VH-VL binders against f9vpa4r286to426. Designs and how they scored, part 27

Target 1, 141 residues: f9vpa4r286to426
Amino acid sequence: VIEEIKNAERVIVIGAGTSYHAGLYFSIELNRLGINSLPVIASEYYNVRSKKGDLVFAISQSGETIDVLQGIRMMRNSGAKIISLTNVIESAIARESDYKIYMRAGPEIGVAATKTFTTQLASILFILSVLKKENLKKMEK
Below, E stands for the ipSAE of ESMFold2; O stands for the ipSAE of OpenDDE; V2 stands for 0.75 times the mean of E and O plus 0.25 times the DockQ between their complexes.

## First folded at step 6 (VH-VL; framework fv_zimberelimab)

Design u4 (at its last look DockQ between E and O 0.05; V2 from the best seeds 0.00; counts 0 for: pae E 14.0 > 2, placed apart)
Fold by ESMFold2, look of step 6:
Structure u4 (fold): chain C 141 residues (1-141), chain A 123 residues (1-123), chain B 110 residues (1-110)
Amino acid sequence: as target 1 above (141 residues)
Amino acid sequence: QLQLQESGPGLVKPSETLTLTCTVSGGSISSSSYYWVWIRQPPGKGLEWIGSIYYSGSTYYNPSLKSRVTVSVDTSKNQFSLKLNSVAATDTALYYCARGYSRGEYRPYFDYWGQGTLVTVSS
Amino acid sequence: QSALTQPASVSGSPGQSITISCTGTSSDVGGYNYVSWYQQHPGKAPELMIYDVSKRPSGVSDRFSGSKSGNTASLTISGLQAEDEADYYCSSYAGSNNYVFGGGTKLTVL
């Protein structure tokens, strides 16, 4: 999935509520790494025009957030590829994604807004750490 | 066959918290294909969606009730619950639990309902 | 108080067809294809009759059909029978994982 993020013309990060805030952080850090990124509030998905070359990074703990699902459907129909970050194997969002990242195997336990945000952030930080490592290798070449 | 059964007190005093539990039998609450839902019906009136929960704990609430409502799930008991804080006479209603179905395409409609439990808010 | 508008009552004779309307806005009925209809007999829980505007669950008679145009959804019952006498409720997805119901319609079979 790292190569897809680096090769995308634009990384659209979509989420609702707490997931939007995690996505906003991810988008800001991607831009700092030189990767063009746009954060999107899921309920406003209809305001975003997507195209071939876009990569959509969809954040949904349950994988069933309706506005996120509708957003990725619209963007996939316009030619974008979809990466999902979910906590549920075989969720609707995961099933409709080209690439799937799972935070935990099986059902989540002890869900709270802060706990959910922390889990999503940990996954995002791992992705960012791999991207930063590859940036250092590129500079050394 | 899937069955949903509401349980809880029939009488609650004003300003107190209403707590109801729905027990699911004949199926698993942990399925990724379903949402679990609370709906109420004041006597002689229509239906009102209260809130929904996915087995992972993700919740969605009616904006008009959001400040007072909490829905939770206990997968080990195959149950989900409703808490409604600071109740008033206008919260007197039949309370139903229900299942929303989503398989393949998203379809969050309520295909199985409990029989309902009457909750009266009175001094 | 209900977000979706239904007539308070409708009536029809056995064997005839009747239609119940459900009017919302472009933010719910008009904006999504997630309209459902429920039948509720006195003292009983609601039963799903139509979902996704026009689809029937297994076991529901093909006498029940649904449609929508613009901001208005419709439930049509053909070949009306005495057992169809009940309250009928529509519902719609309203964005942001929110759901709304109509106020209900009492169907009387004459």
Scores: ipSAE 0.000, ipTM 0.525, lowest interface PAE 14.0, mean pLDDT 82
Fold by OpenDDE, look of step 6:
Structure u4 (fold): chain C 141 residues (1-141), chain A 123 residues (1-123), chain B 110 residues (1-110)
Amino acid sequence: as target 1 above (141 residues)
Amino acid sequence: QLQLQESGPGLVKPSETLTLTCTVSGGSISSSSYYWVWIRQPPGKGLEWIGSIYYSGSTYYNPSLKSRVTVSVDTSKNQFSLKLNSVAATDTALYYCARGYSRGEYRPYFDYWGQGTLVTVSS
Amino acid sequence: QSALTQPASVSGSPGQSITISCTGTSSDVGGYNYVSWYQQHPGKAPELMIYDVSKRPSGVSDRFSGSKSGNTASLTISGLQAEDEADYYCSSYAGSNNYVFGGGTKLTVL
């Protein structure tokens, strides 16, 4: 996962609702690290033109969000690689991803995402921490 | 005002293909807010989901029927169809088409149903 | 895919409250908040009564309510009336765009 992010020409972070906001944060932080990243609202996936070399980072609590699924399918067809962050194991989005990350937050009970958003951020922060460490190593060389 | 109506032959021979069409009126199939499903009910038995289709053509099938089922959509006619191959007596059922209300996900919110059409598999 | 477990039948007198259970697994009822309930009268198509565990469509009587605990969803009908006599089916999302129905419950109003 880390190597894919590092080697991607562009990281497209796609999500809906609360997951989009988590993705927005992730995209901002990636850009701060010098990694070209674009946040995408899932409902607007058709406005993004992806290509080989792009990496799609899909965030969906249920792993069944229609627009996210449609988006990653379109982008995959263009040659992009797919990493998913979902809360449900073997969800539709997860199954259609090259790499699968699971939040392991347990079932979301609220209509508005709460614990899953927190878990999404935690997962993203963990990924970012690893990327930062790798970046530091590169600077030392 | 939305209405769904099933149509097709009521009798199919074993090993043949069952074909049904659902005609939607009072609303468009081409909406991102909805998906469309086929559900069947053998006489005196419970409900069984067969398959779903989105207006884009994306389909999902019951794993137990996947190898024999094809669902298609014709947006120009505001219809979607079911094909079930290699039918047997166990496929005798009342077949319903219905609308699923998605709101972003394929949740089991089937708010509008057809009246159902009985299909009997018999030699 | 195995059906969700419902009691074959339940009964009650007019004015009473009855509850129908729907038991699944952590992969369906317990894993998602996408449980629906349908009422089916003889010779009629099913009618949606509850969706998303506890939400009621417009036009459905407030006598119908839904809840969930663990892997078990429940439909409660209060103030039982003669017209409530019907078959009731639960359904749940089961992941990967699959749906599972319960075996159905025959409700008799005594």
Scores: ipSAE 0.090, ipTM 0.728, lowest interface PAE 3.0, mean pLDDT 92
ESMFold2 (binder alone), look of step 6: mean pLDDT 91; pTM 0.934

Design u5 (at its last look DockQ between E and O 0.12; V2 from the best seeds 0.00; counts 0 for: pae E 16.4 > 2, placed apart)
Fold by OpenDDE, look of step 6:
Structure u5 (fold): chain C 141 residues (1-141), chain A 123 residues (1-123), chain B 110 residues (1-110)
Amino acid sequence: as target 1 above (141 residues)
Amino acid sequence: QLQLQESGPGLVKPSETLTLTCTVSGGSISSSSYYWVWIRQPPGKGLEWIGSIYYSDSTYYNPSLKSRVTVSVDTSKNQFSLKLNSVAATDTALYYCARGYSYGEYRPYFDYWGQGTLVTVSS
Amino acid sequence: QSALTQPASVSGSPGQSITISCTGTSSDVGGYNYVSWYQQHPGKAPELMIYDVSKRPSGVSDRFSGSKSGNTASLTISGLQAEDEADYYCSSYAGSNNYVFGGGTKLTVL
């Protein structure tokens, strides 16, 4: 996962609702690290033109969000690789991803998706921490 | 005032293919807000989901029927169809077509139903 | 896959409140907040009464309410009326664009 992010020409972070906001944060932080990233609200997936070399990072609590699923299918068809972050294992989005990350937050009961949002951020922060460490190693060499 | 209407033969022989069509009126099937569903109910029994189709031709089938089921959509005719191969007596049922309201996901929100069409499998 | 578990029948007198349970697994009822309830009168198509566990479509009486705890969803009908006599089915999303129905519950109004 980390290597894919590092080697990507562009990281497209796609999500809907609360997951989009988590993705927005992730995208901002990636850009701060010098990694070209574009946040995409899932309902607008058709406005994005992807190509080989792009990496799609899909965030969906249920792993069943239609627009996210349609988005990653479109982008995959253009040659992009897919990483998913979902709360439900073996979900539709997860199964159609090259790499699968599971939040393991348990079932989300709240309509506001509070605990899954927190877990999404935690997962993103963990990924970012690893990326930062890798960058530091590069600077030391 | 959306309306769904099932059509097709009421009698099918064993091992043959059951073909049904659902005609949608009062609204377009070409919407991202909805998906279209086939559900059946054997006489005196419960409901069973058969398959779903999104207007973009994405299909999903009941695992128990997947090998025999094909759902398709014809946007030009504003209808979607069901094909069930190699039918047996156990496939005798009232077949419903319905609209699913997605709300961004495939929720089991079936708000509009056809009246249903009875299909009997018999030699 | 197996259907969700519902009681075969429930009964109540007019004016009473009854509850129908729908028990699944962590892969369906317990895993998602996508539980729906349908009412079916004899010779009629099912009608959506509850969706997303507890939401009520427009036109559905507020006597119908839904809830969920763990792997069990519940439909409650308050102020029972003769017209409520029907079969009731629960359904749940089961992941991977799969849906499961309960076996159905026959409600008799005494």
Scores: ipSAE 0.125, ipTM 0.732, lowest interface PAE 2.5, mean pLDDT 92
Fold by ESMFold2, look of step 6:
Structure u5 (fold): chain C 141 residues (1-141), chain A 123 residues (1-123), chain B 110 residues (1-110)
Amino acid sequence: as target 1 above (141 residues)
Amino acid sequence: QLQLQESGPGLVKPSETLTLTCTVSGGSISSSSYYWVWIRQPPGKGLEWIGSIYYSDSTYYNPSLKSRVTVSVDTSKNQFSLKLNSVAATDTALYYCARGYSYGEYRPYFDYWGQGTLVTVSS
Amino acid sequence: QSALTQPASVSGSPGQSITISCTGTSSDVGGYNYVSWYQQHPGKAPELMIYDVSKRPSGVSDRFSGSKSGNTASLTISGLQAEDEADYYCSSYAGSNNYVFGGGTKLTVL
């Protein structure tokens, strides 16, 4: 997943409700790291044109958020690759993704909590921490 | 405080459909953090997981019952329901509804249970 | 998905410790760290005593502890009391959002 994020022409981050806010944060930090990123409110997926070379990062705790599912279907049909961040194995969004991250099985970033937003943010912070470490390593070279 | 209460018929004839309802109070069935679960216990026997529903219609069923089971949600009444088709004497059991986790830490355990309702399949 | 194997009964005297075993496979108990234990008194619904192999919910006595080795989980009850007399069930995640229960163990306090 880190390799795909680094090599994508654009990382489209899609989510609804609190997942959108977590995705917005992720997208902002990706842009600060020099990775082209676009945050998308799931209900507005139809306003986004994707293409081959795009990577879609779909955030849905249930894996069944209908607007997210519709969005990733459209973007995959246009050639984008899909990474899902979900909490339910074998959900519709996970099954239709090229790569799957399950929040419960991810590397420990901190104490997992019952609140949906906290778990999403913990997973995002871990991904960002790995990306930041890779950037520091490049600067040393 | 969260409470679960089963309701439905105590007696069902063979080959008919069993329908049970679980009413949730002290919490919302629409929460994205939880599964809503049906579990049964035949008289003098152990527990058997029947199926689960995540709000937004994702359902997961015990493979041995999958062909006969439907679980559904009615958000307007804060209830979820079990339908078991084509019942036989072997479906006689105490039926429990319960809450399980769906979000946060993955938690395949059931922290709140109803008191159970006995369903007998007989003429 | 396979059922988990528990002894049919165990017994102990007040003040002693007992252990109830729960044996599964590499596809459930051995493959995940999601084992739970439930206490059920006669005529009552089950009550969660242990989750995630060894964690206690708030309000459960520290006399109850859980552990796992390989494909076998264990519930240990120390300082047995009369009210501990009940049926005990283990449960495990079995992949693909499936859950399995053990057959139950009747604990008798002598």
Scores: ipSAE 0.000, ipTM 0.497, lowest interface PAE 16.4, mean pLDDT 81
ESMFold2 (binder alone), look of step 6: mean pLDDT 89; pTM 0.917

Design u6 (at its last look DockQ between E and O 0.15; V2 from the best seeds 0.00; counts 0 for: pae E 7.8 > 2, placed apart)
Fold by OpenDDE, look of step 6:
Structure u6 (fold): chain C 141 residues (1-141), chain A 123 residues (1-123), chain B 110 residues (1-110)
Amino acid sequence: as target 1 above (141 residues)
Amino acid sequence: QLQLQESGPGLVKPSETLTLTCTVSGGSISSSSYYWVWIRQPPGKGLEWIGSIYYSGSTYYNPSLKSRVTVSVDTSKNQFSLKLNSVAATDTALYYCARGYSYDEYRPYFDYWGQGTLVTVSS
Amino acid sequence: QSALTQPASVSGSPGQSITISCTGTSSDVGGYNYVSWYQQHPGKAPELMIYDVSKRPSGVSDRFSGSKSGNTASLTISGLQAEDEADYYCSSYAGSNNYVFGGGTKLTVL
């Protein structure tokens, strides 16, 4: 996962609702690290033109969000690789991803996501921490 | 005061295509908070989900009907439609359109329903 | 996929509490907290009574409540009234944006 992010020409972070906001944060932080990233609201997936070399980071609590799924399918067809962050194992989005990350937040019962958002951020922060460490190693060489 | 209304022919011949339209009033189809569904109920029987459509055009269908079903949306008319090909007597049912609630997840939260329209398949 | 399993009928007297069960699998009722209940009077469209296992929409009587244990969801109607006589359907998310309904339960108020 880390190597894919590092080697991607562009990281497209896609999500809906609360997951989109988590993705927005992730995208901002990636850009701060010098990694070209674009946040995409899932309902607008068709406005993005992806290509080989792009990496799609899909965030969906249920792993069943229609527009996220349609988005990653479209982008995959263009040659992009797919990493998913979901709360439900073996969800539709997870099954169609090259790499699967599960946040393991347990069932989300609320209409508005709360614990899953926190867990999404935690997962994203963890990924970011690893990326930062890798960058530091490069600077020392 | 959202309202949904089904329209279309009440009689369809076997092997032909059933076409229904749901007209939404009192609210816009173009919302990320909702998805739109077709559900049917054969006379004296239970409910069956047919398909769902998001305002963006993204669709999902019942696996048992997928090969014959097409759902579409026309945001300019605030309508969404159902096409069911190669109908048989078993497709005779009361057809409902409804609104589903979606926020990150697409829950079976159908809060607004049309009155339903009866479609009979007969030669 | 097969429908969720509901009892064909249940009955109760006014003022009593009754429970309708809805049994699925780990792929639907047991796998998600997305169970809904619908009330349908003769000649009418279904009406949402419970969603997300136990949440009640605005305007729905607090006599209606929902719960889930394992692969079985339950609708409880307390203080049974004559107007509660209807068909009740459960539904559940089944993954991959698929939805399944129960076979329905006819509630008779004696």
Scores: ipSAE 0.031, ipTM 0.683, lowest interface PAE 5.0, mean pLDDT 91
Fold by ESMFold2, look of step 6:
Structure u6 (fold): chain C 141 residues (1-141), chain A 123 residues (1-123), chain B 110 residues (1-110)
Amino acid sequence: as target 1 above (141 residues)
Amino acid sequence: QLQLQESGPGLVKPSETLTLTCTVSGGSISSSSYYWVWIRQPPGKGLEWIGSIYYSGSTYYNPSLKSRVTVSVDTSKNQFSLKLNSVAATDTALYYCARGYSYDEYRPYFDYWGQGTLVTVSS
Amino acid sequence: QSALTQPASVSGSPGQSITISCTGTSSDVGGYNYVSWYQQHPGKAPELMIYDVSKRPSGVSDRFSGSKSGNTASLTISGLQAEDEADYYCSSYAGSNNYVFGGGTKLTVL
């Protein structure tokens, strides 16, 4: 998965609600690392023209977020590869992705999705730390 | 504990704009777990989703009403509102506000409803 | 977007089980696991009974169950009681941020 992110022409990060905000953070940090990235609000998926060479990073704890599912279907049909970050094995989004990253959090049933956001951020920070570690290796020549 | 209460006019003239407000009590409209919804029911008929608004201001509208509808939120008053332009007799209905539950980000079901307010469009 | 088809009415005697169908298309009921059921007593607001096809909110009796096969969702009420007499609506996500309801089913307890 790290190699796919490093080699993508553009990393499109798609999510809805709090997952969009986690994705926005990820996209900003990817750009700071020199990786071209575009954050997308899932409900606006139809405004994004994807192509071969694009990598779509889809964030959905349930793996059933409807706008995300529609977005990845459209972008996959345009030639993009799909990575999903979900908490549910064999969800619709996970089943339709080329690569799958699973986070572990219990279902949220209260008035706030704090546990969901924290696990999304932890997963994103881990990915970023691995990417940063690779940059440090390149500078040690 | 959570309560939703619709308010607004009971009678609106054809071609005018209907404005309704939903006041949320016992909970925060700014919760990321929920989105806020308008649904209507003509007398003796079924339910029709009008539109939804997320705490961030993002909106979703029924395609058949999209050109006439605006949903907005006022977090300082813990309220959200519906404007429906150019009303006609066919817009006569009970109007409900409701809470949509988003386990992840967006989920299409409604777990709390207001009592409803009847709006009649007539001269 | 497509309306969901429900029978106009169903009836049953106390203690029986009844099933209300909700038929859509592959673009809504068949394409997503976001089907919900609402109960509405006369003069009252609808109440959520089932979400995500088969899940019950806290406080909803386990006499209410939901299922789906292909493009048809079903609400089953076991041990029918007089207070179950009401209108029942199904709903589904229908793509492109659209959300549709069925036409409603009037349940009469005989």
Scores: ipSAE 0.013, ipTM 0.563, lowest interface PAE 7.8, mean pLDDT 83
ESMFold2 (binder alone), look of step 6: mean pLDDT 90; pTM 0.906

## First folded at step 8 (VH-VL; framework fv_zimberelimab)

Design w1 (at its last look DockQ between E and O 0.05; V2 from the best seeds 0.00; counts 0 for: pae E 13.9 > 2, placed apart)
Fold by OpenDDE, look of step 8:
Structure w1 (fold): chain C 141 residues (1-141), chain A 123 residues (1-123), chain B 110 residues (1-110)
Amino acid sequence: as target 1 above (141 residues)
Amino acid sequence: QLQLQESGPGLVKPSETLTLTCTVSGGSISSGSYYWVWIRQPPGKGLEWIGSIYYSGSKYYNPSLKSRVTVSVDTSKNQFSLKLNSVAATDTALYYCARGYSYGEYRPWFDYWGQGTLVTVSS
Amino acid sequence: QSALTQPASVSGSPGQSITISCTGTSSDVGGSNYVSWYQQHPGKAPELMIYEVSNRPSGVSDRFSGSKSGNTASLTISGLQAEDEADYYCSSYTSSSTYVFGGGTKLTVL
């Protein structure tokens, strides 16, 4: 996952609702690291023109968010790689991803996701911490 | 170990097109961790960036040369190429291909270089 | 695009320390930390010595160090050795998303 993020020409972070906000934070932090990133509201996936070299980071608690699913399918067809962060194992989104990350937050009952949002952030922060460490490594000859 | 090697004609006539190819060995060109660049150095002078290309085909050119420059990549051959149209004597230079470091963008340092190939523009 | 300004030549005796300056503008050297230095021996390709102002790639001697103040970046070579005799080029990213090089400095070891 880390290697894919590092190797991406652009990281498209897609999500809906609370997951989008988690993605927005992720995208901002990626850009702060010098990683080109674009946050995308899932309902507007069709406005994004992806291509080979792009990496899609899909965030969905249920892993069944239809707009996210449609988005990653479209982007995959353009040659993008797909990483998903979901709460449900073997969900539709997870099954159609090249890399699967499960947040393991347990069932989310609330309409306004709290538990899953915090676990999303935790997962994102972990990824960012690894990326930061990698970014600090000296170039090797 | 990664190696880059330039190839192409050492002599080009004015107004013709200069074509060079860089062959990469010891590593895959199909990596997002790096991008690939052309740089030239006129005899006895400094360095000039020509253009950069990502393995996906995304490219960026020096504005001063943009109208005449085309860079391409062939992942199947592990090569990338440079075409410079309408050459003049001022295009006489040692042409280098090099690898740029990428971390989600084109980082402005080049860690591996070819040995360079001299191209002379003369009638 | 104008080159970054470097002294045409510098010299030093073995064991001494020398500094090569690279002066640009707020649109390049002063605008980012994307400053690099290259060493070029006669008949050889440039070699990356410093990236991001002060970082050394693996394999580069710790005798080479970089710094920046304002619109001027500096390469310092301590404990000069005969093999350090070469041309040195600075480079910087620009606000226009281009790459600019310095004019080069010839270092002579006396």
Scores: ipSAE 0.008, ipTM 0.609, lowest interface PAE 9.2, mean pLDDT 91
Fold by ESMFold2, look of step 8:
Structure w1 (fold): chain C 141 residues (1-141), chain A 123 residues (1-123), chain B 110 residues (1-110)
Amino acid sequence: as target 1 above (141 residues)
Amino acid sequence: QLQLQESGPGLVKPSETLTLTCTVSGGSISSGSYYWVWIRQPPGKGLEWIGSIYYSGSKYYNPSLKSRVTVSVDTSKNQFSLKLNSVAATDTALYYCARGYSYGEYRPWFDYWGQGTLVTVSS
Amino acid sequence: QSALTQPASVSGSPGQSITISCTGTSSDVGGSNYVSWYQQHPGKAPELMIYEVSNRPSGVSDRFSGSKSGNTASLTISGLQAEDEADYYCSSYTSSSTYVFGGGTKLTVL
């Protein structure tokens, strides 16, 4: 998953409700790292033109958010690859994704139950942490 | 406290369809943290997984039974159901509903079970 | 073999230690960290005793322990008590995303 994010021409981050806000944060931080990113509210998926080379990062804790599912179907049909961040194995969004990340408890949150937004942020922060470490290696050469 | 209760007919004729319902109380079936399962136990034999379902309608079946099995949810009634078509004497068993956990990590074991309901297939 | 094999019965006297085996294949027991054990008293539903090979749920006595070697998982009950008389089932979540159960073992406390 990290390599797909680094190599994408554009990372489209799609989510609904609180997942959109987590995705907005992710997209802002990706742009700060030099990775082209576009945050998309899921209900507006039909206004987004995707193509081969785009990577869609779909955020849905349940994996069943209708607007997200319809959005990834459209974007996959246009040639984009789909990464899903869900919490339900074999959900519709997970099954229709090329790459799947499940919201597993991280080392710093591992034993605590977290609310939906906090769980999404923890997963996003872990991904960003890995990307920042890779960016630091690049600057040290 | 979470409780699961099976309901349905105790006697079904051969070739007919068995329908069972599990009512969930003390918790919500619409939680994305859990998946819901059917398991059976023929008399004097072990346990057999039948199928699993998420509240969204996503489902997965034991390959040996998938041609005859349908599992469904009704979130408005906080229930999930099993239909088994074309039953035979070999389908006589105790039928259990159960819960699995999938929040943060898929846990492929079942932490809450119903009491079980005996279904006999006989003329 | 594709099904999990357990002995049909085991027995022991109070205070003894007994072990129940669960033998499968590399695709179910050997290659899986998702081996679990269930206890079933007569007329009652199964209860989870061991998960992930060797972990106990918070309400389960430390007299119950689990292990795995090769394609065989084991449940050990130390300090055998009359209340341990029950049927015991092993299970695994396989690499083909299915649940398989053993045939069950009847534990008799003499």
Scores: ipSAE 0.000, ipTM 0.491, lowest interface PAE 13.9, mean pLDDT 81
ESMFold2 (binder alone), look of step 8: mean pLDDT 89; pTM 0.913

